VH-VL binders against o27280. Designs and how they scored, part 69

Target 1, 266 residues: o27280
Amino acid sequence: MDSMNVPEVLEIKRIVEESESVKTFIFSWDFRREVRPGQFVMVWDFRDEKPMSVSLIDPVRSEIGISIRRVGEFTDRVHGLSEGDLLGIRGPYGRGFELMGRDILLVGGGIGMAPLAALADEATARGMRVDALVAARTADELLFLDRLEAAGVNISTCTDDGSCGFKGFAHERLLTLEENHDMAAVCGPEPMMFQVMRILDERDVPAQLSLERYMKCAVGICGQCCLDDTGFRVCAEGPVFWSQELSRVREFGRYRRDPAGRRVPW

## First folded at step 3 (VH-VL)

Design n74 (framework fv_azirkitug)
Fold by ESMFold2-Fast, scan of step 3:
Structure n74 (fold): chain C 266 residues (1-266), chain A 121 residues (1-121), chain B 107 residues (1-107)
Amino acid sequence: as target 1 above (266 residues)
Amino acid sequence: EVQLVESGGGLVQPGGSLKLSCAASGFTFNTYAMYWVRQASGKGLEWVARIRSKSNNYATYYADAVKGRFTISRDDSKNMVYLQMNSLKTEDTAVYYCVREGFYDYSFDYWGQGTLVTVSS
Amino acid sequence: ETVVTQSPATLSLSPGERATLSCRASQSVGSYLHWFQQKPGQAPRLLIHDASNRATRVPARFSGSGSGTDFTLTISSLEPEDFATYFCQQYDSFPLTFGQGTKLEIK
């Protein structure tokens, strides 16, 4: 299909209220346009367009789900919609997560669990052992626990306030979990992701991190996706990056060249 | 129509160098990881090198047999993948295929026709 | 490194017969195994991905099964165009490794 860059007007089939601030919008989908965990779509309310991660991929029911947190004018308008209302969807965009090995660790914070919930479904369908660390500020903000449990995922939780599971941050909880996984996938606030990446690097666990701010760059808006310290542009097809690529970019950012071309610490 | 067209193969003496090129068309080249895979006459397939897309910082990975001797690179403005082969050995004699990584993990969904590299005196 | 071994090296059958090709991994690879078909003078073609899923435009007579260390590619009723060499490939661990191939030839 050449039509992935033209919005298709779709009817909202079902709405699932995940929390006070998060809803999942479910649409019938023609799976001749393949969708994979980690990909996103552009959601158009006939006024503005925003990138949203795909959180449900169900070929059996011919459905996709898109989870949206209420954070501004666009998302507030979309949250006001009802089943039967219309939205424009174009995509999918970006490359999805890659799976390798026998076991995977998922680390998600807040809405970052959305693409990881879809990945959990794929990983369990492939026979992988899936461990998920789900992090949020409070118990009421933990997302997708029921879906992960239904999929057979081994769940650990942490909340900043201690209202569910470990009291503390995701990286602090990670230090108390099993060290050996063949790979990891991480999605959430960037400070959380970089702390988690540091620990996984020390454990020699290859990780993929989903950086939502790069979603627009995957559709060709390259001016916004520059790591200024290195002068390196990383927009192409994001938002998913391997940790060793992010580590290398960070390492190059540590050093500049003097007029003689010599490496100098940043 | 997806096409991958290799060039640059030929006869070279041990210790020599060759640069293979692969011209891609019919798809959004800059979003795909690309591979070189080789096959010696009557033998199985052997992965040689991988280069990821720009969003993954053009990360490269090499088979141990070629590490330090071969360099994979790409030019997204020209839809090209390259394999610079240095310090060639008789064991490097093979048909070299330019390969696109498919939608599924480490699947190779489109292959070029291959280019023959012969390392012999 | 994970070694994958295919058997038999050569299988001689007639059109209409059932073909069963085996691939064994030196250690468990879960379902992280692909199958490729290669005809003489041609590049390989992806046939089955992730042990049991047919690739696009692959006929229904082809099926894959197995998990862990033992995998099978089955062709339920051979057509003349199916006489080719078949390779399996694991991606559970790096380096990616291929079997040595099973040559399916007409009797």
Scores: ipSAE 0.000, ipTM 0.403, lowest interface PAE 17.3, mean pLDDT 82

Design n75 (framework fv_azirkitug)
Fold by ESMFold2-Fast, scan of step 3:
Structure n75 (fold): chain C 266 residues (1-266), chain A 122 residues (1-122), chain B 107 residues (1-107)
Amino acid sequence: as target 1 above (266 residues)
Amino acid sequence: EVQLVESGGGLVQPGGSLKLSCAASGFTFNTYAMYWVRQASGKGLEWVARIRSKSNNYATYYADAVKGRFTISRDDSKNMVYLQMNSLKTEDTAVYYCVRGPYYDFGSFDYWGQGTLVTVSS
Amino acid sequence: ETVVTQSPATLSLSPGERATLSCRASQSVGSYLHWFQQKPGQAPRLLIHDASNRATRVPARFSGSGSGTDFTLTISSLEPEDFATYFCQQYDSFPLTFGQGTKLEIK
């Protein structure tokens, strides 16, 4: 009966410190409001509202989790909260990931592992073989390794500085992995996702990619709801897109737009 | 919301023809293989035809019972899949389901349409 | 072609009882077998994929087991809504083949 457009004030049940810069906030959730991996919620701290991907979906415990990196004023305030404090949550919003086949490859960079961790839980619950390539700049920025291992996921890591696993970028590590997958899901910095998509396309692996920058558009916050070359209405269809959809979008992985609408390189 | 809506069923005489349509919405239609599965009254399910995505050159495959008589096709610009049925026989009488398949020939059939009844009778 | 055979054709039980449905393939299909539920006038619904994995939003009382040629669908404690026809399907080889169905009916 409640509208998804009205924030529900929820108590922070637990806080998990994933790294020095990332925390997962866990709330009790009524699963009469369905939520799927790849969807996001609007988090309201009673001053500002920001979109955050759902990183934990646990119907058995009736809980959801939202993972937040400390990068600015809003996230600094939220990181200062404690168990028992209140946040406004509305949603879920957006298109979630779709699962198919028997084998899935997850490729995540930094906080992009958050929605992929929820997807890994669903894929393993469905009995799929799950391989995850977890990428970060340094070892202490690799996220969810213990959670993925506990879920039975086969993990490969890479760091730019070589402090854990392969020394290099996600796409360079992917080139050394000689495994067949029925599908892939990718989330992270857009240049990383573009390079990974190209490799997966050459291997004929269909991939879904999450464009977190369009989450605001999906809830009607931005005035522009289309990707440049497609006329595609992102507010109706994002943040998750199939690689075939993104392959026709010239801006993906190549440039972004500033507030004036001008193209800016990554 | 994933939705598959079939249409075009009806009564036709033996030797006649009929074209079924399936309108898809709520997913990236162009990336999925699409199937037709039929079920005669009081009987089990029988696979009829499959069409793959554009990346697989729209490759088609048919059950032996319908080869040469049925043609599966798709129009990705309209999110439609079709089944053209020619030289219909009484044994083609069944409810026909439009089914979303995986990108590959094998895998789970996770979404089915409501079905459309085809009756072939004199 | 791989022939898939279900038994029994009809199973009569009461709510609260355990149901065990069998599916046998004429040759090994590995774990490439699905189970579907169909109620009268409705399209089939995926229950179990790849022999033992419960599909999304399917109740925990449903479970699948087996590999190779012998497979079982178990409903641990029947609810009134579970009385339906159940089909197994192999997808190891073309043509895709379905079992003839097991009708689960209330005693």
Scores: ipSAE 0.000, ipTM 0.348, lowest interface PAE 22.5, mean pLDDT 82

Design n76 (framework fv_azirkitug)
Fold by ESMFold2-Fast, scan of step 3:
Structure n76 (fold): chain C 266 residues (1-266), chain A 121 residues (1-121), chain B 107 residues (1-107)
Amino acid sequence: as target 1 above (266 residues)
Amino acid sequence: EVQLVESGGGLVQPGGSLKLSCAASGFTFNTYAMYWVRQASGKGLEWVARIRSKSNNYATYYADAVKGRFTISRDDSKNMVYLQMNSLKTEDTAVYYCVRDSLWEYAMDYWGQGTLVTVSS
Amino acid sequence: ETVVTQSPATLSLSPGERATLSCRASQSVGSYLHWFQQKPGQAPRLLIHDASNRATRVPARFSGSGSGTDFTLTISSLEPEDFATYFCQQYDSFPLTFGQGTKLEIK
C-alpha cells in the first residue's frame, strides 16, 4: 500500500530495557492498520532508516513494540532516545508467521526472540500450547524470559557457556527434547537456524524461519534478493519462509556474501 | 535410491590424458553440485574438483595440485559429470570418487565406488 | 590452507567399549567439520555433518562435538561393524581438507 511508504512520526510512549544491549520501544498504534508477528517496520531517526522486527502487538492497550539491539551508529543513536522523543515508522512490511495446529515450538537465538515473543503472544491467545527454546551465548543475552513466562509459555534455555540452562547450542538442546509439535517457528543466527531446521525436518515438523537479511528486499529497496539454487524470489515472499521452501537453498546457514559477491563464513 | 557410477579409469603413462565419467541416477541431478575426490593407496582423502549447478553458473573449483591440468564438467541432459585429466603425473595415481554435494553445500553425502587411475611407465 | 590433524593414528579397543577420536584444525573452522567412516575396499560414508549432526541412517551411538579448532567423534558402545577408519574434513575454507584418518582396530 502507498500509505505504507510514508513514515508516520510517532512519539516513544515507553522504553523497556530487555538487556544491557537490547531495548523495546513502545508506540501507540491504530490497529485499523493490521500488524502480525513476523512483520517488520522501517525505523527512521531522521538521518538513516533501518528495518526492525515488531516484537510486541497489543491491541488491548493499542500499542506496538520494536526491539532494537545496539550495533553500530544508527542503533546507538536510537538507544540514546528517551520517552517523549520522536521516531519515524513506516509499514508494517513482509510476510508474517502463519499458525496451524495445536502445539508450536519456538526456537530463538539472541535478538531473534523478538519476533518470536510477539508470535508467542498470538499463539497463546489462540489457545495453542507453546514451547520455547531460548538460546544465547550467555545468560545475560537471553531475552524475553519474563514475558514468555507471564504468557504461560513452557521455556527451555541453553547458553554456549552454561551460565543458564543446558550448556551447549540450540540444536544440541533440541536433540534432547522428544516433543512432537504441529509446527515450529525459528529465528536467530543463520547457522543456528540451519541446524535446527534439519532436526525439525527429520522429525517431520513443518517450520517457519525468519531471515533478517531479506527484510530490505521485502520492501523492494534492492533487486539482489535471490536464494541460491532455486532462483527463489524473496522480495515478494520474505522474510518468513517455510522450511520446505529452504530445503533446496545451498547458501542458507553456511555462508554470506561480501561486497564483492564472494562467499564468506558467518 | 541414489547411484553414482564412475568409469574411464586405467593405466596411463606420465604426461598422458584420461577422461573420467560419472553416471548419476535416483535424484534430480541438475540441482546438485558434484565433486571429484581421490585417495592414493593406503593414504587419506584429497579433494580434487567441484562443479556447481546451472543456477550457480556451473562455477568450478580446483585443488592447487590439479589446477590448470584437470577440468571438471557436467551434462545435465545425460545426468553425467566428467573429469578431464591432462599432463598426468605419478602422484595422480589414486582411486577417484564421484561425489554428490548435499543440498546444504560442502557435505559430501553420497559417493560412488570409485575408479582406479594408475600413472606409471 | 587449513590443516586438519587427527589423533590417535590407531586406536585398539574391544566391542562394548567407548571410542573417542580427536580432530584438530590449524585455525578456527567454526562448526564446519564433517566425519566420515571408511571400511576396507569401500567408499567413505558420511557419519556426522556440521560437527554434531548424525547423517541419514547413522546409529545413535555415534555423536560429534566441538567447535573452533577442537572436535571429537564418540562411539558410546562399539559394535563389530564400527571397526573402520574415520576421517574428519573441514569446509570453512578452500581447499577442502581431510585429516589423515584414525584407524579403529579390534584389541
Scores: ipSAE 0.000, ipTM 0.381, lowest interface PAE 17.4, mean pLDDT 83

Design n77 (framework fv_azirkitug)
Fold by ESMFold2-Fast, scan of step 3:
Structure n77 (fold): chain C 266 residues (1-266), chain A 122 residues (1-122), chain B 107 residues (1-107)
Amino acid sequence: as target 1 above (266 residues)
Amino acid sequence: EVQLVESGGGLVQPGGSLKLSCAASGFTFNTYAMYWVRQASGKGLEWVARIRSKSNNYATYYADAVKGRFTISRDDSKNMVYLQMNSLKTEDTAVYYCVRTYDFSEGYFDVWGQGTLVTVSS
Amino acid sequence: ETVVTQSPATLSLSPGERATLSCRASQSVGSYLHWFQQKPGQAPRLLIHDASNRATRVPARFSGSGSGTDFTLTISSLEPEDFATYFCQQYDSFPLTFGQGTKLEIK
């Protein structure tokens, strides 16, 4: 029996309020089931099941954390839960980030910092030098700054409105940062990731980008998990892709698809 | 620095031929699609031809105005893209720009060369 | 083919003023529209891609809006270097088509 495909009913051990709209739910986890940064789990509230990236991986305390932004009916219900309440968790699923070299750059926008925070923990534990560019629309939407600082990460921030750090977008801030990295990992809004990828490509820095949409097919549920023109399945090949792989995807950075598969421009 | 440098423009008689070259530097050339875009004096911009990267089999596309007369090609070993122009008409008189874009982003013209002037006149 | 038409042909303003430039498509192009700036003797420069996304290294005073058939490029407070010709371009359908340009000149 594949234990990864059987939901475990787990007690919410602790809830961390990351911002007004983001909470991290922490669960005890048996690390005989390996979890890597960039992977996701299916979260089941006994009505609906949704994919969520793992944002904390702590084998020492035997805990995982899942950071959830409040954006709809499912996430509203989950945000209403308290410590001691139960959720179904199955997984992990998907391709995680690969660490290589000594010096890495993380570029995260909004909730996209969630899987990158887990990656930062692993990279720093391995003795790697980590530079993180944390971007958001406003200061209140910058996530995990205290956790990254505690891990020894070199942090740069930017906000669209200038309320914290550089005033402007992630790619504008990136142009002012040191160019010497062995790899980069990027997660955030697709237009941001596209602009960042272009700069990293010009600097000849191999980049990994996380696309978190349409992951239901990873658990055998039919969905819109295939990227157009390439035949890539996000659930099977993602959510993490190398930048060279994304150069073959016509929709990346141009449009997205809703759950019905309709083109929605950025 | 990222650069595209065109050459090969000049004066040619109607019915003649010219070959334009574009030298790319400062980026991973072989992963990008390349375009030629032209602009006649005092007029707007007009797309001419596109060539995709090796990962998309060097697929080529042409504007109707030049289809059958112009050929776009590339040499990734030299970081070069070319435009072979045959059976030139006076209407082909324009500044020709070499432009890069990502394979997955149609018409995303982020880096342009300085342009090279082609004059077709008797 | 989809025709894109820009207005006005020429716009005369002073530094510090707000500029609003219009682009209309003959049929809906969704958000598949880019804006470019061109100075005399220079190549065009990408300003706004996909109707509303500011391109790399473009100042915050530039913004794009609109969808479907009606699009606007706004410069919130003109700087001397902003006086140039601006072009819109659709890529929803082939052939790719550009507007005729709006020349922004010093009053």
Scores: ipSAE 0.000, ipTM 0.385, lowest interface PAE 15.6, mean pLDDT 82

Design n78 (framework fv_azirkitug)
Fold by ESMFold2-Fast, scan of step 3:
Structure n78 (fold): chain C 266 residues (1-266), chain A 122 residues (1-122), chain B 107 residues (1-107)
Amino acid sequence: as target 1 above (266 residues)
Amino acid sequence: EVQLVESGGGLVQPGGSLKLSCAASGFTFNTYAMYWVRQASGKGLEWVARIRSKSNNYATYYADAVKGRFTISRDDSKNMVYLQMNSLKTEDTAVYYCVRQEYYGSSPFAYWGQGTLVTVSS
Amino acid sequence: ETVVTQSPATLSLSPGERATLSCRASQSVGSYLHWFQQKPGQAPRLLIHDASNRATRVPARFSGSGSGTDFTLTISSLEPEDFATYFCQQYDSFPLTFGQGTKLEIK
C-alpha cells in the first residue's frame, strides 16, 4: 500500500524548545502507520519538502515528534511556526534501528541525539539497560539530557571545549568507559561516528550507525543517495547501517562529496 | 509510589540560617533533576532553585531573589536534596516544597512533597 | 520576566455548572503553560501540562486550551471536590512564573 507516500496535513500540537537552534514539533499520529526509531519523514511547509528524523514515538499518547535544527531558509521558516499551524508529513521512510541484547550503548553528537532519544525510549520501555554518551562542541549544544534522565538512561557527556563533562571528543570519552554492551547505536558527525565505530569493532560490540547525509532523495527507492563505489543507497538501504556494512565503504569518515560529486575531506 | 518528604523548617530571626532537607523514595532518584518551590501565605508559587543530576554535572540554577544566599545540593547515595538558606529575610517566609522534574510532556512539576514552613520573624 | 495574570480572582459557581478560568501571559509562551489545583493545607496538584494535556489520574471533565498569550482551563461540570484554588504557570522562559490564582468557591 502507498498510503505513506501521500502527504497528510497535520496540526502542530506542541513545540518543545530543545536549545537556541533546535525545536521538537509534536503531532498526533495514527499508529496504523508504524514508525520506528531511526526512520525519517518528509516535512512539507507548502513551499519546500525536507527529510527529518523522528525523535519522539509515543503510541500511548498517539504522538510523534520531529526535531529540527535551524540551518537555512526552510528550517528558519518552520522555526517561525506556532502551535496550531499546519505542516505536511509524508512517511515514514528508511530502515530503523534494531534492538538486541539487554545492555545497549547510544553515542550521539549534536542533532544526532534526536533519533537516538526515540531509540532510548523504546529500549527502556523494553526493560533494557541504556548508557548514552552525548557529545557536542559546547555545553549549549548537548541535546535531550533531561529527557534521557527521565527515561532512566545512564548519561556520560563530553564537549570539545570542556564546557560540560569530559573535555574532548566522543571516541576519547568512550575509551574511558569500561562497561560491556550487547550492541551500540551511533548518530552524529561522520568523523565522530567513524572513530567510535573503530573502537566498538575492536571491542566486538555490534554497532548500528545512522548516515543521514544525501537524504535529498525522498522516496527510498532512488539511486541518487549513494555511498562511494559500493553503491549503498542511504534512503533505500539506510539511513541505519551495521558497522560490518560500513567497514566496506571507503569514504565513510574520510571524505564527503560536494554538489558536483567531487571528494572533499572532512 | 513517589514520595517526597521535606523537613528542617521553623522559626528563625532575620539574618539567620536554616537547612531544608527532602527525602525521596519510590523512584530512581539519581536520574531526576529536583526543584525547590515556595509559597507565601495566601499568595502564588515561586520557584527557588533547581539542581540537575550527576550526568548534567549537578548544574544549579537560582531565582534572582535568593542568588548568593541559598545553595541547593543533593546526596544521591541517601536520596536527599537540600536547600541551605543563609541571610534570611522576612520576605523568605513561605512553605517550601520539594519537587521532582519531569522532562518530556514539558511538565517540570508533577510530583510535590507536602511542604515545610519557614517563618522569618523577630 | 514573563508576567502571568489570572482572571477572575474569585469565581462563585454551583455544582454541575461549567467553570472557565483565564490565564494571560505578558509575552508569548507557546504552549508551555501548566495548570495546578490546590486545596487548603495541601500541595499543588498538576492538572494540565503543555496547555492542553491532562496529567495522570486527572478526570476528563478538566480540559485546557489556548496558545501564545491566552489560555483557558475549563471544568465541564463542577463536582464538590473541584472547589479549590487554581494556578497557571509558564515554562517558556526563566524565571519560571506563576499566576496569582483563581479561587473557585461554592455559591
Scores: ipSAE 0.000, ipTM 0.371, lowest interface PAE 16.1, mean pLDDT 82

Design n79 (framework fv_azirkitug)
Fold by ESMFold2-Fast, scan of step 3:
Structure n79 (fold): chain C 266 residues (1-266), chain A 121 residues (1-121), chain B 107 residues (1-107)
Amino acid sequence: as target 1 above (266 residues)
Amino acid sequence: EVQLVESGGGLVQPGGSLKLSCAASGFTFNTYAMYWVRQASGKGLEWVARIRSKSNNYATYYADAVKGRFTISRDDSKNMVYLQMNSLKTEDTAVYYCVRHWDSYGYFDVWGQGTLVTVSS
Amino acid sequence: ETVVTQSPATLSLSPGERATLSCRASQSVGSYLHWFQQKPGQAPRLLIHDASNRATRVPARFSGSGSGTDFTLTISSLEPEDFATYFCQQYDSFPLTFGQGTKLEIK
């Protein structure tokens, strides 16, 4: 049997408070089950199960980290846990990021920096030059800046309210940054990713984008994970997609779907 | 002995379909990314498609010339990689090579002998 | 895209002579440049990977050098079996691109 599909009960080894609303939960991990940046795990609190991106991959300490933002009943319960408490973890699942070339641009919005932080660690270990654009609504929502700096990443920040770095949106800041990158990886709110993808396409920079809404589809939970290419619905293998794949999706950056599957504007 | 053996090439009319197969032997197939690279008569080499290993969730990537028409897939239980070619054009006429590559950080170190695909009326 | 250009298109030499083949990239590719040999009717064979590393079972007379945009494949003393077409390929950026080849022929 594939043991990745059975939750393993693991002890919370350490909790890092990233912000008022985000915590990273760290577990001992057997790296015979390989984990790549961009992949996710299912987190089970013995009542409900939710997908969470892997934000730390540390084979030297034999640890993984899972960053969770408090946004609902499940995540509120998990945030109430302490070191020594137990959670069920299964996975990893989904497509991870691919690294190619010498120079990579990371563009992250809010919690979208979580999978990009793991990618930054891998890219720097490979000897790549890493530039990161970290975007948030306010300064207190900028995540992983200390970790990125420790990894040797060249950091640019922007906030909607101007409380840290450039005042404005990620795509506006991107227009002021160097154009020469071999590839990019993008994760954040879908409207942000759409605007960033447009700029990267004009610069002929191949980009990989991580779509949070496709994490459940990758494990078969959602029956309505669809991409429209030729007017037909296609099941998408997420959460990471190349920009070539997303440029042909009529809904990307324009519409989302409610629980009933109806199209609603962003 | 490490080997890649292609099959499935042949003559097909424009707009037709063809499926290429590649049988791998002599190495741990499931740890490698697999590529298809083509070469038209008297011309240079052009990569067409890539599929990564299971640890990278079989991620695929296609050259712009074939995007939407070709599909690369693999079956690790049989040590096989495939290229489904639809809506074939005369410009697709080439020898198609199956090639292995360490997953993302390698080079094309083992090539198959190639299989000829001719798209002609 | 990174364009890779090889020169000359054809190089005519005699056995025992030194061959020097050039490969230029339109932008820096660091050391992410590989060299392949291809004989008529055969698949390409890897000779040099990452600019200067000789592949397994490749004779010592083959060597690669260069970095950035300018790369060279050198064959110190040509053997009859070395007359073939040689291709370079960059792996620095997507899409992966190959040079158009240099045909090495007997003079």
Scores: ipSAE 0.000, ipTM 0.397, lowest interface PAE 19.2, mean pLDDT 83

Design n8 (framework fv_bamlanivimab)
Fold by ESMFold2-Fast, scan of step 3:
Structure n8 (fold): chain C 266 residues (1-266), chain A 122 residues (1-122), chain B 107 residues (1-107)
Amino acid sequence: as target 1 above (266 residues)
Amino acid sequence: QVQLVQSGAEVKKPGSSVKVSCKASGGTFSDYAISWVRQAPGQGLEWMGRIIPIFDTANYAQKFQGRVTITADKSTSTAYMELSSLRSEDTAVYYCARTRDYGDYVGAFDIWGQGTAVTVSS
Amino acid sequence: DIQMTQSPSSLSASVGDRVTITCRASQSISDYLSWYQQKPGKAPKLLIYAASSLQSGVPSRFSGSGSGTDFTLTITSLQPEDFATYYCQQSYSTPWTFGQGTKVEIK
C-alpha cells in the first residue's frame, strides 16, 4: 500500500474561527510529505471523507491548516469538533499552483480564498509583489484579511451587498484595478472564475484556476480509474488548471450537473 | 508528430546580436509554453527564459534580463530568441523546448528542437 | 535560485547492470523534478516527469523516485543505447535549473 492513500489519524491542535461559517483546523504535519499551495487532502471523520484544500503550510511549526465551510452533514459534524479531537487525513493530492514572474494577482471568492491564502504566504516569502482581490457576499464572509495584511499583501475587497469595499462582483471590481501582473491565481465559484478568466485573457495575464469538482479525480482513486497509465494521468491533472485549458471546457462557468447528470445553467 | 524545427548555425562577432527561430509543426502551438535552454561546449544545460504564446507573456532568467528577448508569431507557429551584446561566453548550442504549465507536466520539456549552434568569435 | 547537484558526475557500467543516479535540491521542490537523457550531438529527451512518472515511449527499465530534496533515477538493466549523459531539472521555481549531469560510460 502507498502510505499517501491510507488515512493518518491526527489530533486537532488548534481551531481558528475565520468567520461564522468557516473554521481552520490545524494539525502537526511531517514535512517529509511535502505540501504545496493548491493541493488538497482527504478529511475523514470516521464516517465520511471529503476533499479539503490546504490553507496553511507552516514548516517552521511543522503544521498544516485546513479551512472548512459549514455546508452539509459532514462539515456540520466536523465543525462540532474541539481541540484534541481526532480526524483522519490522507494526502496531499493534486498539483499545486505554479509561481512565475515577479508579481501575482490573487482573486478569491468566499472559501476559495483558503488555498490562495497559502499561496500568498509562499509568494511573499519568495519576494513577489502580491495583490489580492478578496470577494464575498457580505463583509462577514471576507476571509483571511488579517493574514494577508500581516504578509504585506496589497488588498482590495468587494462584497455583493456593498458592506465592505467595492459594491459588486469580483469581475466588476477587477475592471477598476491595474492590469500589469505576470500571473494570476483564481479560486471561487465557477461563474466568478469564468468572468475573471475572461478579463485576464483580454489583459494577456496567464491565470491558474482551482476547481473543487476535480479534486476527487486528482486523487486517482476515484471509481472511474481505468487502470492504465494514460487514464491515471488524466485523473491527476487537477485541481489547478491554466485558463487556456478551461476556455475549452464547454461547461466551465456556464453549466453545472444536476443529480441525473443533465446540464443546468448557473 | 509534433516537432520543433530551429534555424541553422550562426557565426557572430562580439557585440553583435543573434536571432534564432523555432517553428512548431504537427500540433497546437498555443497550448504550450516555449522555453530557450542553452548548452556551452562540454557543459550542462542553462534555462534562459520562456514565452507563453497564447498570452504573449515572456519571463527571463535574471542573468539574461536586458540582453534576451523571446517572442512568438502565432500565425507562423514560430518562437524567436534574440540575444544581444554577444560575448565569447555566449558560444553555445541553443535549444527551444516546450512545456505544459499545468498538471504533472509543469516545467517538463517533452519536445525539444534540434538545437542551433551559435559561435561568437572575432 | 535553486541549485541541483547530481551524484556521481560520471560512472562506468556494463550492459545488464543496475545504475542509480541521485539528484539533490538546495531546497524542497516537492515532486517538481524531471529527468532527461542526452546523447552526444543530440537534444535532451524527457524520461521522467513529476519525480516518478514515466514519459510515454520510455522503456520500463527507467524509474524515478523521491520527493522534497532527494531524488533518484534508476535503470534496472542497462542496455547499449543507455550510455548517455543524464540530467535532473527542477520546475518548482523559475529560473528552472538543471543538475550538472551524470555521464554513464561503457566499462
Scores: ipSAE 0.007, ipTM 0.406, lowest interface PAE 14.0, mean pLDDT 82

